# VHH binders against Actin patches distal protein 1 (APD1): the designs that were tried, part 35

Target 1, 316 residues: Actin patches distal protein 1 (APD1), of Saccharomyces cerevisiae (p38281)
Amino acid sequence: MAFLNIFKQKRGDEASQLSAKGREEISQSIKICKSDDAANEHSCSGDCKTEIEEGEQAFAKLKIEHETPLLNSSKTPKIHFVVPTSQIDWQHDACLEDPKSVQYKISQWCDKNSAKFSNVGTGKTLNCAVSSLPKDIMDIDVMRGTKNNVLILPYFIWLNDLRSDDVEATLDGLVPDLLDENISREKLLETRPNVAVARERAFVFICSHTTRDKRCGITAPYLKKVFDSKLQEHGLYRDNSDYRAEGVKIAFVNHVGGHKFAANVQIYLRNPNTLIWLGRVTPTIVPSIVEHLIVPEEPTLPFPEKVRCIKKYQSW
Key: E = the ipSAE of ESMFold2; O = the ipSAE of OpenDDE; V2 = 0.75 times the mean of E and O plus 0.25 times the DockQ between their complexes.

## First folded at step 14 (VHH; framework vhh_8cml_1)

Design q6 (from q1 with S30R; at its last look DockQ between E and O 0.60; V2 from the best seeds 0.00; counts 0 for: pae E 2.6 > 2)
Fold by OpenDDE, look of step 14:
Structure q6 (fold): chain B 316 residues (1-316), chain A 126 residues (1-126)
Amino acid sequence: as target 1 above (316 residues)
Amino acid sequence: EVQLVESGGGLVQPGGSLRLSCAASGFTFRNYAMGWFRQAPGQEREFVALISWTGETTYYSDSAKGRFTISRDNAKNTVYLQMNSLKPEDTGVYFCAADLYYYWGDYSNPDEYDYWGQGTQVTVSS
C-alpha cells in the first residue's frame, strides 16, 4: 500500500507541471484520456505484472529528474530516418562511428540540408537514428554498413537497399517529394521502386543508449518487456521474423536527448499519423499506453504530463 | 583528456569587435556541433550560437543574430565567434561547448552539451 502511494504522489507532482494551456496544445493533436480511465491500471495478466514489478524496482534505484516540465522539451521531427543495426547499444557517437556507413551519410545529409527545409513541411528537425531493428545479415554490404534499408518516419515507408554512396543523390530527390503535400503516397511508390510501405500499425522506439547514459540502458529492456507482453495480449506483437501487417514494432534507439527524463519513448502511430514523444515513462504506465494509445482505432493519450512533444502529421 | 580552451576575450568599447576562439582536444572534434554560451553576472547561462559538425548549419540567439558569426576549422579543432557591434549587455563569461546530438533540436539547452570550456571574460564598457 505504501509503494502505491509514493507512485501516486510522484504522479501528482508531475501532473501539476502540465498547465491548462499545455493540455490544450496536446489536445489539438490527440484526444486526452479522462483521468479515471488512465488510472485504471489495465492490469497485465500473468507474467506482465511480474515484469512491471521488477522494472519498477530497477527504476526506483535510478536518479530521474522530475522538476522540469516536459512539454516542448524536444522538437518534432520533420523526417526521422531510422537505420537498422540489430544492436541494442552503440558507441558514443553512434551514427558517426563509421564514415562509410549509411547512417553516417544520412546524418551528413541531414546536417547539410536542415536549413534548406526548415520552413518546408510539418515538423522541425531532420535526424538519423540507429536502432535495434534487424539488418540483413545475409548481405555482406549491409554487414559492412555500406548498404541498408532505412525506415522513414512519419511517412511509414522503407527505403530499401540504400547504398552509402547513393544517399545524397537519393535523398535530394526523395525528401522534397515527401515534403510536398501535392505528391500522393501512391505516386511516390509508383515512381520509386526502392520505396515500400511499412505495414506496421505503430513503431515504438525506446532510448537504450547505455554507452551514453546508463539510465537508458537499464530502463529500456524493462519497458520493452512490458510492451511486448501487452502487445501479445492483443495480437499486435511482432518479432523480427513476423512480417504480418498491422503489428507494432518495439525497437531500441540511440540517444534522443533528455537522458535526465529517462525513459524516453517515441511512439509513431500510422493512423492517425501522429508522433507522441514521452519522457519519464515507467513500466507501470506502459499497459495504459498500449490500451489507450496503440490498440484503439481512435487513440487517446494517457498521462499527458509525460509528453515532451506531440505532432499530428498529414495522413497519406 | 577532453579539453576546451577559450581565448580572445577582453575589454572593448561599445560598438567594438572581438573574436573568440575555442581550441578543442581529447575528442573527435569533427563529429560534434560546437556552441557558444554566455553568462552574465547573476544570470543563467544563455545560448549564443551553434555550428554543426560539418559547418553547414548555424543557429543564433535573437540577441546574436546579425552581429555575431560562428565558424569552425576542423583541421585545427577550433571554433570561433566573431562578435561585432558589441553592446554593454553582451558582457559576460563566454563558454565553448560541444554537442554531439544537436540535430534533435534542443541546442539551446546547456544540459544537452557533452563538454564545456572554462570560459573567457568579455567586457563591453565605455
Scores: ipSAE 0.799, ipTM 0.901, lowest interface PAE 0.7, mean pLDDT 92
Fold by ESMFold2, look of step 14:
Structure q6 (fold): chain B 316 residues (1-316), chain A 126 residues (1-126)
Amino acid sequence: as target 1 above (316 residues)
Amino acid sequence: EVQLVESGGGLVQPGGSLRLSCAASGFTFRNYAMGWFRQAPGQEREFVALISWTGETTYYSDSAKGRFTISRDNAKNTVYLQMNSLKPEDTGVYFCAADLYYYWGDYSNPDEYDYWGQGTQVTVSS
C-alpha cells in the first residue's frame, strides 16, 4: 500500500479562521466591536480617499497569504525596546548589523536574560526592534551607533543617552524594576534621571523592511498615509519633530516575522495599556482601526480575525 | 552563498544515540537562532529543537524533551543535536535551520526560518 500524502485544505474566508475560543481569548484583552459595525467603511475625505484607492491598487499586485490563521502567530512581549534609526529600511539582520551598536547590545542582553525573567511580569518575551523614529544626527556617538535614546514599551518611557557599552549594566538594573509591579512609575523616575515618560497616547508601528521582504516596503507607505490622514482629522497626528502630548506617533519598524501576513501593524495604546498586533492590514480598514481602536478612551477591536497577538498590561 | 550542511546521521537500534552536526557558512552565524526539524516520509516537517543565538536558551518539542540536547559552537559556526534513547518514531530526515527572529514568532513553524540545510537521514530500526 502506498503512503497517502497529507494536504492542508485551503480556507479562503479569513473571518472563519478565528475560532470561538480565539475570540474569547482576544476578549480577555479588549472588547470586540459589535455586529458588523467594524465591517462598515468609515468615511474618509480629501487626500485620505485618494490614498486608500492608490493603496488598494498597490496591494492588489501583491501575493498576501490568507489561508493560515493569524492568532498566536506572534508572541506578546514583556518588554519591547524600540531603537530610533531615522531609517525606513535596514540590512536583513536589522538590529544586528553593527555589533557595536546600541540595538545589537540590547538584542544580546534580551537573548541572554530571557530565561532569568521567564516567570516574572506579564507577556512572554524580551524584544528589540529598530524604527524610523528620529535619532540625533548632531551627536557623533549617535551617528556611530554607540549611543541612542530607546523607547521602552509597554511602559511608555524613554531611556535616554544610553551608550552601547553601558547596556548590560543599565538593563540589569532597569528591567527587574520594570517587571516588578510594586515599583511605581514615580519611584522609577525619581531614581533614574535618564528615564522620561513618553507622552503619546499611542504608537503605531508599520513594518517597512523592504530588504527583508518587498511586500513590507511596498505596503507601509500607503498605510502610513491613511493613518496620518485619519489622525489629522482628530488632531492626534504627530510627525517625527512633533512632541506635543496625547498624540499618536506612526513609525516604520523592521521586519519582525510573518512577512507573508503583510501588512503588519503593531499598536501600543497607553490607556488602557494594550498591545494589538495586526496582520493583513489594508488601507481600506485603516479608518475603522483609527476610529474604533485608537481614538476612543474605551477602545473596541473592529477586526479580531486580524490579530496576531494581543495583551492588556497591568496599569502602571 | 548561504549553506547549512548536516552530518552525523545513520542507522541505529532503538535505545541508541547519534550526534548530528550542522556546519554553517555564508551568513553571520552568531546572529541567528538555530533549529532542528525532522520529516518522516509522507509527513510534514516537524520541530525538534531550537537554540538561541547567544546559546543561553533552548526549546524542545515534547517528543525531544529529556532525550535530545541542542548546543552550538559559535567559533566553529556549528550547531549540534545530541540524540539519546532513540525510538523508531524518531526516524526521518533531520534538517537544520536558521532564524533571526525566533523570539517574535512561532519558532516551531518551519515557515519562520530563513535558511535550511539539505538534511541527514536518521533511521532507528532493529
Scores: ipSAE 0.481, ipTM 0.789, lowest interface PAE 2.6, mean pLDDT 86
ESMFold2 (binder alone), look of step 14: mean pLDDT 85; pTM 0.870

Design q7 (from q1 with Y101F; at its last look DockQ between E and O 0.75; V2 from the best seeds 0.00; counts 0 for: pae E 5.2 > 2)
Fold by OpenDDE, look of step 14:
Structure q7 (fold): chain B 316 residues (1-316), chain A 126 residues (1-126)
Amino acid sequence: as target 1 above (316 residues)
Amino acid sequence: EVQLVESGGGLVQPGGSLRLSCAASGFTFSNYAMGWFRQAPGQEREFVALISWTGETTYYSDSAKGRFTISRDNAKNTVYLQMNSLKPEDTGVYFCAADLFYYWGDYSNPDEYDYWGQGTQVTVSS
């Protein structure tokens, strides 16, 4: 009984950090759940409960910052390049470790072109991340890092077989097209045979970069377990070998900033095309996130006080 | 060993200029965004400026905008802060900091930075 009270107190404190103005801001992008509704959907079946309990025990041992308001503690991306590595942890430098790698080239391109596109399209930043998404282990160039598929969000497209040497030329052409509202997805796909639609309903990225911060390394696996379990209940779970459409991919990512707000979770919804970036995510609230935000055709946001940033993009 | 060594601080009159330098060693300098922070007596450390890996992207605090210019030389593992039109309010210890810059992160948050210098004193006084 005492443990539940401490969680309620901490929740109360966090909720108070979100101002009315902040709530209004969030509501422009997504409907906010009623507090009671969010609390009632924390249930999961079977092993999920155990997973939550175990996770919460682990989380209780971590020092997480709870005083700083989360809203607008991160910037909304214009484009988020996500590179598969099949890894759950990376070296400290992550994308910048291998100058011959696709992720390195993309990162450099983002840096060089950030100013150029600063006022173009929706969002603020160009960024590249590495992820636990599966890479093609049968391709030697992929294994060497000189070739890879790249997920491009929030556009929900794959850029396939991108070579490091072609990154600059490819992105010089592709990114302007993506940011041009007059260019339809269909036209893009027609003109670029190496671009394919991501068939996932949503992508969930959890920061797991242990080498940078142990809190992320510790929290990420517990969250993933609960996400996976809950998604399985709804038939939305997809493992690396499951290519069925309309699933949800849960993946780990490298450093996203704000380790002190662990766990960090980025949720990309395809429809509506929306990014919800959450901090201080705990195992207990994951079922509610899935039930209200991911599963419904009309998503609603539980725990708005946990939002670091949110952006509704144009349907594409 | 990772080191960031600031230099170029000193006493200057209002309206004057200073150029701060920060020499980095012990890490891959070109992989890090470099930032400058300052701390006035009794105040919290505040963000001044940041420059990205390649130098193509820069950020400034509102107080620094139009007066300060951050630059870097990756070949020399050095980041600079040119400060013009200095004001008494600019007085403080200036710190160099390094971060594996995450573009959508909060670059104004000192907690995000991996390495810090010891600082150099800047005093603007008549």
Scores: ipSAE 0.575, ipTM 0.817, lowest interface PAE 1.0, mean pLDDT 91
Fold by ESMFold2, look of step 14:
Structure q7 (fold): chain B 316 residues (1-316), chain A 126 residues (1-126)
Amino acid sequence: as target 1 above (316 residues)
Amino acid sequence: EVQLVESGGGLVQPGGSLRLSCAASGFTFSNYAMGWFRQAPGQEREFVALISWTGETTYYSDSAKGRFTISRDNAKNTVYLQMNSLKPEDTGVYFCAADLFYYWGDYSNPDEYDYWGQGTQVTVSS
């Protein structure tokens, strides 16, 4: 590579790609860390440090795109339906692999209704994803994919025992109520016995969809190890069997676009109710993400240049 | 193997019409949103139109609105672009593309698309 080409690539590095306008747009949703604070050393010790080192070696072998600015490379959802599968990988068209499934019916509903809600609520899209969150393997209809519990973000609620045949009728009623700022959370819960509160402080979704792109499959486990270790230091780690409130759930999710920007991490904070979608996340920066963005009552955002999209939702 | 094959391009006078077709194979066509992009010499690919995988929702660039119509036939695995009232500015190579993200990203950004055709030339000139 010529010296001028190398110099150009270095000057176009990620830190310089976020414009002052882009930084101002992000600041409307979240306070950005001061430059020195964002670079603060938030390392792990012991096993966590070795997990970071191993992860960085694996990341270094990947071709990750670093020239394209990340901001607005994705759209913020109005509603993000997350369907548990107990899996970390799926067919290429994950939500659509089985037309009888809950996630297929939700995806179909989202597509058919996206224009209907274009002028209401906060956020832009209606989305469905599958995840590694646990499903009830003792229920035959759940194992067949025709019944499930569905996490609904950014509302931090579970829609329980949803049958695929009931998706259209259920969402036709529920979604308008969720998007109606005049309907309180308490009123919604009083009238809908299948809806329950999600008690987590935050959800962190890491793209793991190896079948779509091997970079996601390679990076996701290393990131999860570092997230888990750092969250354990704060007593916030929750595995699939731990239902204690106010913790953080880390889960894998199917492909969400932008594999060349691996690793993709979607972070939903309950309070203040905010989505932060990060690209090009590496193990080295995970401790700072946890310390500044997830743990504090007043979150601040390190590394704003890694934001693909961000939205502070209206309280509900 | 995934294939997207465009056809229907050609030379047309200003004010004329063309209908582009894109035949798809090697993937489950009915699961994908389908889009059209165009590229003039020396320029980046420019978004023209998108149709959702169910066909219920369509999006158009400002320059295409009111003149172009995107449609699909899932039984034939084909997406179409009807182009009316063509202008010299519409000249370029037209590509069809397939996107499985169901509005997760910026569908006007060509980097969001999984599969691309080879393109068909459209020339609008007297």
Scores: ipSAE 0.247, ipTM 0.671, lowest interface PAE 5.2, mean pLDDT 86
ESMFold2 (binder alone), look of step 14: mean pLDDT 85; pTM 0.867

Design q8 (from q1 with S108E; at its last fold request DockQ between E and O 0.66; V2 from the best seeds 0.00; counts 0 for: pae E 2.9 > 2)
Fold by OpenDDE, fold request of step 16:
Structure q8 (fold): chain B 316 residues (1-316), chain A 126 residues (1-126)
Amino acid sequence: as target 1 above (316 residues)
Amino acid sequence: EVQLVESGGGLVQPGGSLRLSCAASGFTFSNYAMGWFRQAPGQEREFVALISWTGETTYYSDSAKGRFTISRDNAKNTVYLQMNSLKPEDTGVYFCAADLYYYWGDYENPDEYDYWGQGTQVTVSS
């Protein structure tokens, strides 16, 4: 009873942080769930309930900041490059640890080209992240970091076999095309043999960068368990060996800013093409997120007070 | 040991100019965006400017735009803030800070920065 009351109180406090204007802003990108609907669909099957309870116990021991409003505490990416590493933790400077790595070169490119594309396309930032997505361990160049496949969001494409030495030339050509509204996805795929479609329904990234902040390292695995369990109920779970289309990939990522708002969760929906970036995500609300935001053909957003940033992109 | 040491502060008349410097040591300077913050008496610390790790991207507060210029020399592990057309409202302690993850957009938030200097006093007075 006390835990529920504390949760309700914390939720009430967070809800009060979202203004009417903020709600309206969010509503431009996605339909917001009715409060009653968000509260009622916290149902998950047997193992999921236990996972939630265990997670909540762990979360209760953490110091999470609840005073700062979340909305617009982050920027919506124009392009988010996600590099597979098969790791769940990274060095403090995750993308810049190895100057010869693909992630380093992409990060460098992003920084150098940020101003150039500032007024082009939807979104604000060019970002590179490392993730727990699987890398090809059979490829020596991948193991050395000098080659990798790169997921490009929100476009839901893979750039395959990208070499660090080719990053600049490749992205100089690819990114303008991606940002050009006159270039269709089909045309892009036809002209670039190293580009493939990501067949996932959605990507969910959870910050797990323990070296930066222990709260992320602690929270991320608990959230992933609940996500996985709930997705399994709907047949949307995909492990690293499951190549079926229309699934959901849950992966860990390095620091995304705002560790004080742990846990941070970035959700990319393919259709509609939308990013929902959430802060202060708890195990208890994960089932509702899956049920309302990920599973339906027409997504709705539970807990709008958790939004750090949101953007509906053009269909591509 | 990580160290950021600010210099170049002082007393200046309204309309005058100052150039602040921040020398960094004890970490890989070239991997960090560098920012300047200031704190007026009785006020909270506020963002002034940031320069990315490559030097190719800069951000300024509204109050700094058009008057202040941030730059860096990675070979010297130093970041600079050229301040022109100074006003009494610019009075405060100026702090240098380092941030790896500025590109997520919350670079105006002091909590996102990893390392901080001790600050240098800037006083604009007639």
Scores: ipSAE 0.892, ipTM 0.946, lowest interface PAE 0.5, mean pLDDT 93
Fold by ESMFold2, look of step 14:
Structure q8 (fold): chain B 316 residues (1-316), chain A 126 residues (1-126)
Amino acid sequence: as target 1 above (316 residues)
Amino acid sequence: EVQLVESGGGLVQPGGSLRLSCAASGFTFSNYAMGWFRQAPGQEREFVALISWTGETTYYSDSAKGRFTISRDNAKNTVYLQMNSLKPEDTGVYFCAADLYYYWGDYENPDEYDYWGQGTQVTVSS
């Protein structure tokens, strides 16, 4: 009689798309899970099982592209500016709709300065996104979009009280210092009172931009439910009112390209300082992502075929 | 209604020059990076060039570098491709395309683009 070990079963035709060269590239940034560990579906308790079932039903109705290899279908940021909006959806031109806004000015700065920094730092691009992270709507300038706190990854810092009129001058000074490998975090913080450490262990950004693409809007809430439930089991969940250190912040983010590869999930780990951008994420695989990639001090990657891009940044 | 309309194609001798134009309407042109792709018969669309939304940054395929120049005029909502030293292998239909978030993905991949023109034929032969 032949026995099939379910933990050794191939997970769809997608796994065969990852070449040996691609696997080697990924392994330079992160240890890839052993096949039996990756095959294990980690359950979660209570509502999480139901959330996975509901999510899988919703995902099954969508046309998600599965034949194009994912690796290198996106670019790793050199710097990723994340602007809080307290919103889960945005106008089509999210960062660029209001020319007076902080996110518009940051996007403009990134575009004008990308060539200037092309030869320095780790990663390829200067990026700006808006997110569901909270903003202080009791501040009239924040409500108008002309002032905000801005998360800067992979450096895990907040640039606080940034006014849109000050973006150019502020970033002209700050970004060269961030990209200078000889300037320590401590030195940078000493001279910049509006810069503070982000204390989260990780950030998880899920594309939710419904106005831009229905697939992102449909998939993102189901994924967040499962992430939330699993992180709560580990005491790592941090909602918008929870400032305890060492947790994981989950936020929705505007469209970041590759909508046919929904769901798109960008994961920034603080230590080791690593970006893992995954495509075609489904509710079923979320527990394994949390257990192998986010919870351990030494992360391992359970689904290398789902990597759109990955980068281990130099520790700071 | 979003519309991208290419013009300036035609028949040209090897070594000659053409300037393609792409007029845009129905979206905020100044917010978008603009690209050119080409497609020879029986082949997939191939990346030629991209210009960023502020115009400060340009990218070219290996075959275009040094011979082609992309530019834009945001006041006229128009992107241009100046093509010099044309070769028979440059023959194809040239499409302009628009991408709002070109820097997140592979801008050489046509699937990353939001809007496409109908194309203009360029033929390089004797």
Scores: ipSAE 0.494, ipTM 0.799, lowest interface PAE 2.7, mean pLDDT 87
ESMFold2 (binder alone), look of step 14: mean pLDDT 86; pTM 0.872
OpenDDE, look of step 14: ipSAE 0.863; ipTM 0.931
ESMFold2, fold request of step 16: ipSAE 0.439, 0.412, 0.445; ipTM 0.777, 0.764, 0.775
ESMFold2 (binder alone), fold request of step 16: mean pLDDT 86, 86, 86; pTM 0.877, 0.876, 0.879
OpenDDE, fold request of step 16: ipSAE 0.811, 0.889; ipTM 0.904, 0.945

## First folded at step 16 (VHH; framework vhh_8cml_1)

Design t1 (from p5 with D59F; at its last look DockQ between E and O 0.65; V2 from the best seeds 0.00; counts 0 for: pae E 2.9 > 2)
Fold by ESMFold2, look of step 16:
Structure t1 (fold): chain B 316 residues (1-316), chain A 126 residues (1-126)
Amino acid sequence: as target 1 above (316 residues)
Amino acid sequence: EVQLVESGGGLVQPGGSLRLSCAASGFTFSNYAMGWFRQAPGQEREFVALISWTGETTFYSDSAKGRFTISRDNAKNTVYLQMNSLKPEDTGVYFCAADLYYYWGDYSNPDEYDYWGQGTQVTVSS
């Protein structure tokens, strides 16, 4: 068995932890910013600057692990099901707390089918998460968790009015079609009336699962404030009640591993279709993330040392 | 109080077999993937095997493939490791562990696991 020699490893300089091979790996999915571009913090308007300062004070009190290189500390999904709950915190086993729920049935389906699609499509895993995205609490079946709309990434679609009893049959049909390169987006939407386009240009998920890890709960609200402010400057901010197309939706998500690398932020870009999962995100770097990754039609990646995983998906 | 209690370790000759058990309590066992790790003195914990929470998917280290079989019984809150064709290199303390969301991260990394047992000694020697 091999051991890491911690005392010989350089500490405290996160940028130096990304090897040339790691940088080359990332460059397969996205152009990396030049050093002077990445080091140049973008301006933030008055309220946004105050939010960064307050966030940095709160973040500085946390014990965040900075010694372990981040790249490949998580796996890229082949499919990521995101289930709305209108909540920002959950019980420890959030997706699995209620066996009758849509998210439980999806998680069960993912587990049963995790090997079946290994050689098809882009990405590695079938994943389910719960989120702060809104659900219709006026519908009794939705309130009880047995019916919901489900966001399916990286395909940027909603599967609407999904009942927990129908999950297995529905996904057995839908997932192979999503992974089939010969089935066009138009054909899939034409034949499935319960599937609709998610019109956002990007989704940003921030881990907020306080019950699972207090660092996520403390950091997430501060990050959201800065993201919100910066996106508002560009007219791209979309809160939970705003369905205008081509904006950015920010939501909280349950804890998905890597608690010592808080804050965790998953960014899905629609075009080019790309997942960028960042760890150790701080309020100070959020403006650069927005300006380089989210706003431009041709994104570039600042801070490649913060990538936990990245994947450019095929256009669909 | 969460508990994982391993049993079934002992001394065995090379080529022999052992069956480890891990009894779980204090958490919803059927929601967790269960893994086995081993550790020789002065070494880090090494991944051996993982079984998914439904039991339908298994993973093995290269050294365990073909010789070890992981299984679980959710009704009894127990995970098992059947170890055949044992070698001196298999000597160590075997720990069971529980991981709620194994598919997001690296299940071979001990830091990803929520709960750990105290371990059971396996010694393979003449």
Scores: ipSAE 0.461, ipTM 0.787, lowest interface PAE 2.9, mean pLDDT 86
Fold by OpenDDE, look of step 16:
Parts: sequence; structure tokens; C-alpha cells
Structure t1 (fold): chain B 316 residues (1-316), chain A 126 residues (1-126)
Amino acid sequence: as target 1 above (316 residues)
Amino acid sequence: EVQLVESGGGLVQPGGSLRLSCAASGFTFSNYAMGWFRQAPGQEREFVALISWTGETTFYSDSAKGRFTISRDNAKNTVYLQMNSLKPEDTGVYFCAADLYYYWGDYSNPDEYDYWGQGTQVTVSS
């Protein structure tokens, strides 16, 4: 009984960190759940409960910062390039580990072009991340890192078979088109044979970069288990061999900033096209996130005090 | 061993100028964004400026904008902070720091930086 009280106290403290103005800001991007609704949807069936309990025990041993307000503690991505690696951990410098790699070239391009696109389109930053998404292990160039598919969010498209040597030329053409609101998705697909639509309903990225911070490494697997379990209940879970559309992909990513706010979770919804970046995510709240934010056609946001960044983008 | 060594601090009159340098060693300098922080007596460490690993992107605190300029020379593994129009409120210890993940936007958070220098004292006084 005493342990449950400590968690409630911490939640109360976090809720008080979100100002009325902050709540209003969030509400411009997404409808906020009623407090009672968020609390009632914390349940999951079967093994999910056990997973939550085990996760919470692990989380309780970690030092997480709870004093700093989270809202606007990160910048909204303009474009988020996600590179599959089939890995769950990376070197300290992650995307910059191999200068011949696609992720390295993309990172360089992002930095070079950040100022150029600073005032173009929605969002602020151009980012490249590596992820646990599966890479093609049968392609030797992919295995060498000199070729890869790249997920481009929030546009929910794949750039297929991108070679390191072609990154600059490719992105010099593609990114302006993506950021031009006058260019339709259909036109983009028609003119670019290497671009395909991502069929997922949502992408959930959990920071798991253990080499950077062990808290991320410890928290990420527990969260993924609960996400997976809850998504299975709704028929939205997809493993690497399940190619059915309208599923949700849960993947690990390298460091996204704010390790002291572990766990960090980035949720990209396809419809509406929205990014919700959460900090201090715990296993207990994951079912509510799934039930209110991911499952419904009209998503609502539980625990607005956990938002680090939120943005509704143009719908495609 | 990783080292960041600041230099160029000192005593200067209001309206004066200083150029700080930070020499880096023991890591791949060109893979890191470099930042400057400062800490006044009894105050928390605050962000001053950051420059990306390629030098193409820079950020400044509001207090630094228009007065300070951050630059880097990757061939020399050195980052610089040119400070002009110095004010008494600019007094403090200035620290050089290295960051891999500035692009997520929390570059003003000192906890995100991987390596730190020992600092150099800057005193602005009449």
C-alpha cells in the first residue's frame, strides 16, 4: 500500500508542472483526455499486468528527474530520418560511427541544410536516428552500411535502396518537395520510384541507447513488452514478418536527448499526422497511451504533463 | 584521455572584448558539436553558445546574441568564443563542452554534454 502512494505523489507533482498555458498549447495539436478517463484505462489483460509490475520494479531502482517541466524541452522535428539497423544499442556517437554509412551521410546533410530550411515547412529540426527496425540482411551493401532503406517521418514514406554516395543528391531534391505544401503525396510517389508509402498506423520509438545511458537501456525493453502486449489485444501488433497494413511498429532508437527524463517515447500518428514526444513514460501508463492515443480514430492524449514536444503536421 | 582546455579568459573593462579558445584532445572532435557555458558565482551554469560539428549551425543564448560569436577549426581541434561589448553580468567561469546530440533541441541542457573543460575565468569590471 505504501508503494502505491509514492507513485501517486510523484504523479501529482508532475501534473502541477503543466501550466494552463501549456495545456492550451497542447490542446491545439490534440484533444486532451479527461483525467478520469486516463486513469480508468490503465488496465491490461493477462501477462500484461505482470509485465507492468516487473517493469515498475525495475523503474523504481532508477534515478529519474521529476522536477523540470517537460513541455518544450525538445524541438519539433521538421523531418525525422530513421535508419534501420536491426540493433537495439549503438556506439556512443551512433549515426556518426561509420563515415561510409547512410546514416552518417544523412546526418551530415541535415546539419549542412538546417539553416536553409529553418523557416520552411512545419517543425524546426532535421534529424537522423538509427533504429531497431529490420534492415535487409541479404543485401551485402546494406550490411556494409553503404545502402539502406530510410523511413521519413512525419511523412510516413520509405526511401528505398538509398546509397551513401547518393544521399546528398537525393535529399537535395526530395526534401524541398516534401516541405512544399503544394506538392501532393501522389505526385511525389509518381515522380520518385524509390519512394513508397509506410503502411503503418503509427510508429512508436523508444530510446534504448544503453551505451549512452543505462537508464534508457533498462527502461526500453519493459515499455516495449507492455506496448506489444496491449497492441496484440487490439490486433495492431506487427512482428517483422507481418506485412499487414494499419499496424503499429514499436522500435528502439538511439539517444533522442533528455536521458534524465527516461523513458523517452516518440509517437508518430499517421492520422491525424501528429508527433507526440513523451518523457518519464512508465509501464503503468502505456496501456492508457495505447487505448486513447493509438487505437481510436480520433486520438486523445493522456498525461499531458509528460509531453516534451507535440506537433500536428499537414495531413497527406 | 579526453581533454578540453579553455584559455583566453581574464580581466576586461566594460565594453571590452575577449576571445576564448578551447583545445580538444582524446576524442573525434569533428563528430561533436561544441558549446560554451558560463557560471557566475552562486548561479547555475547557463548556456552561452553552440556550434555544430560541421560549423554550419550555431545557436546563442539571448544574452549572447549580437555580441558573441562561436567558431571552430576542426583541423586544430579547437572551438572559439569571440566576446564583444562585454558587460559586468558576463562575469563568470566559462566552460567548453562537447555534445553529440544537439540536433534534438535540448542543447541548453548541460546534462546532454559528454565532455567538459575545467573552465576559464572571465571578469568584467571597471
Scores: ipSAE 0.773, ipTM 0.892, lowest interface PAE 0.7, mean pLDDT 92
ESMFold2 (binder alone), look of step 16: mean pLDDT 85; pTM 0.869

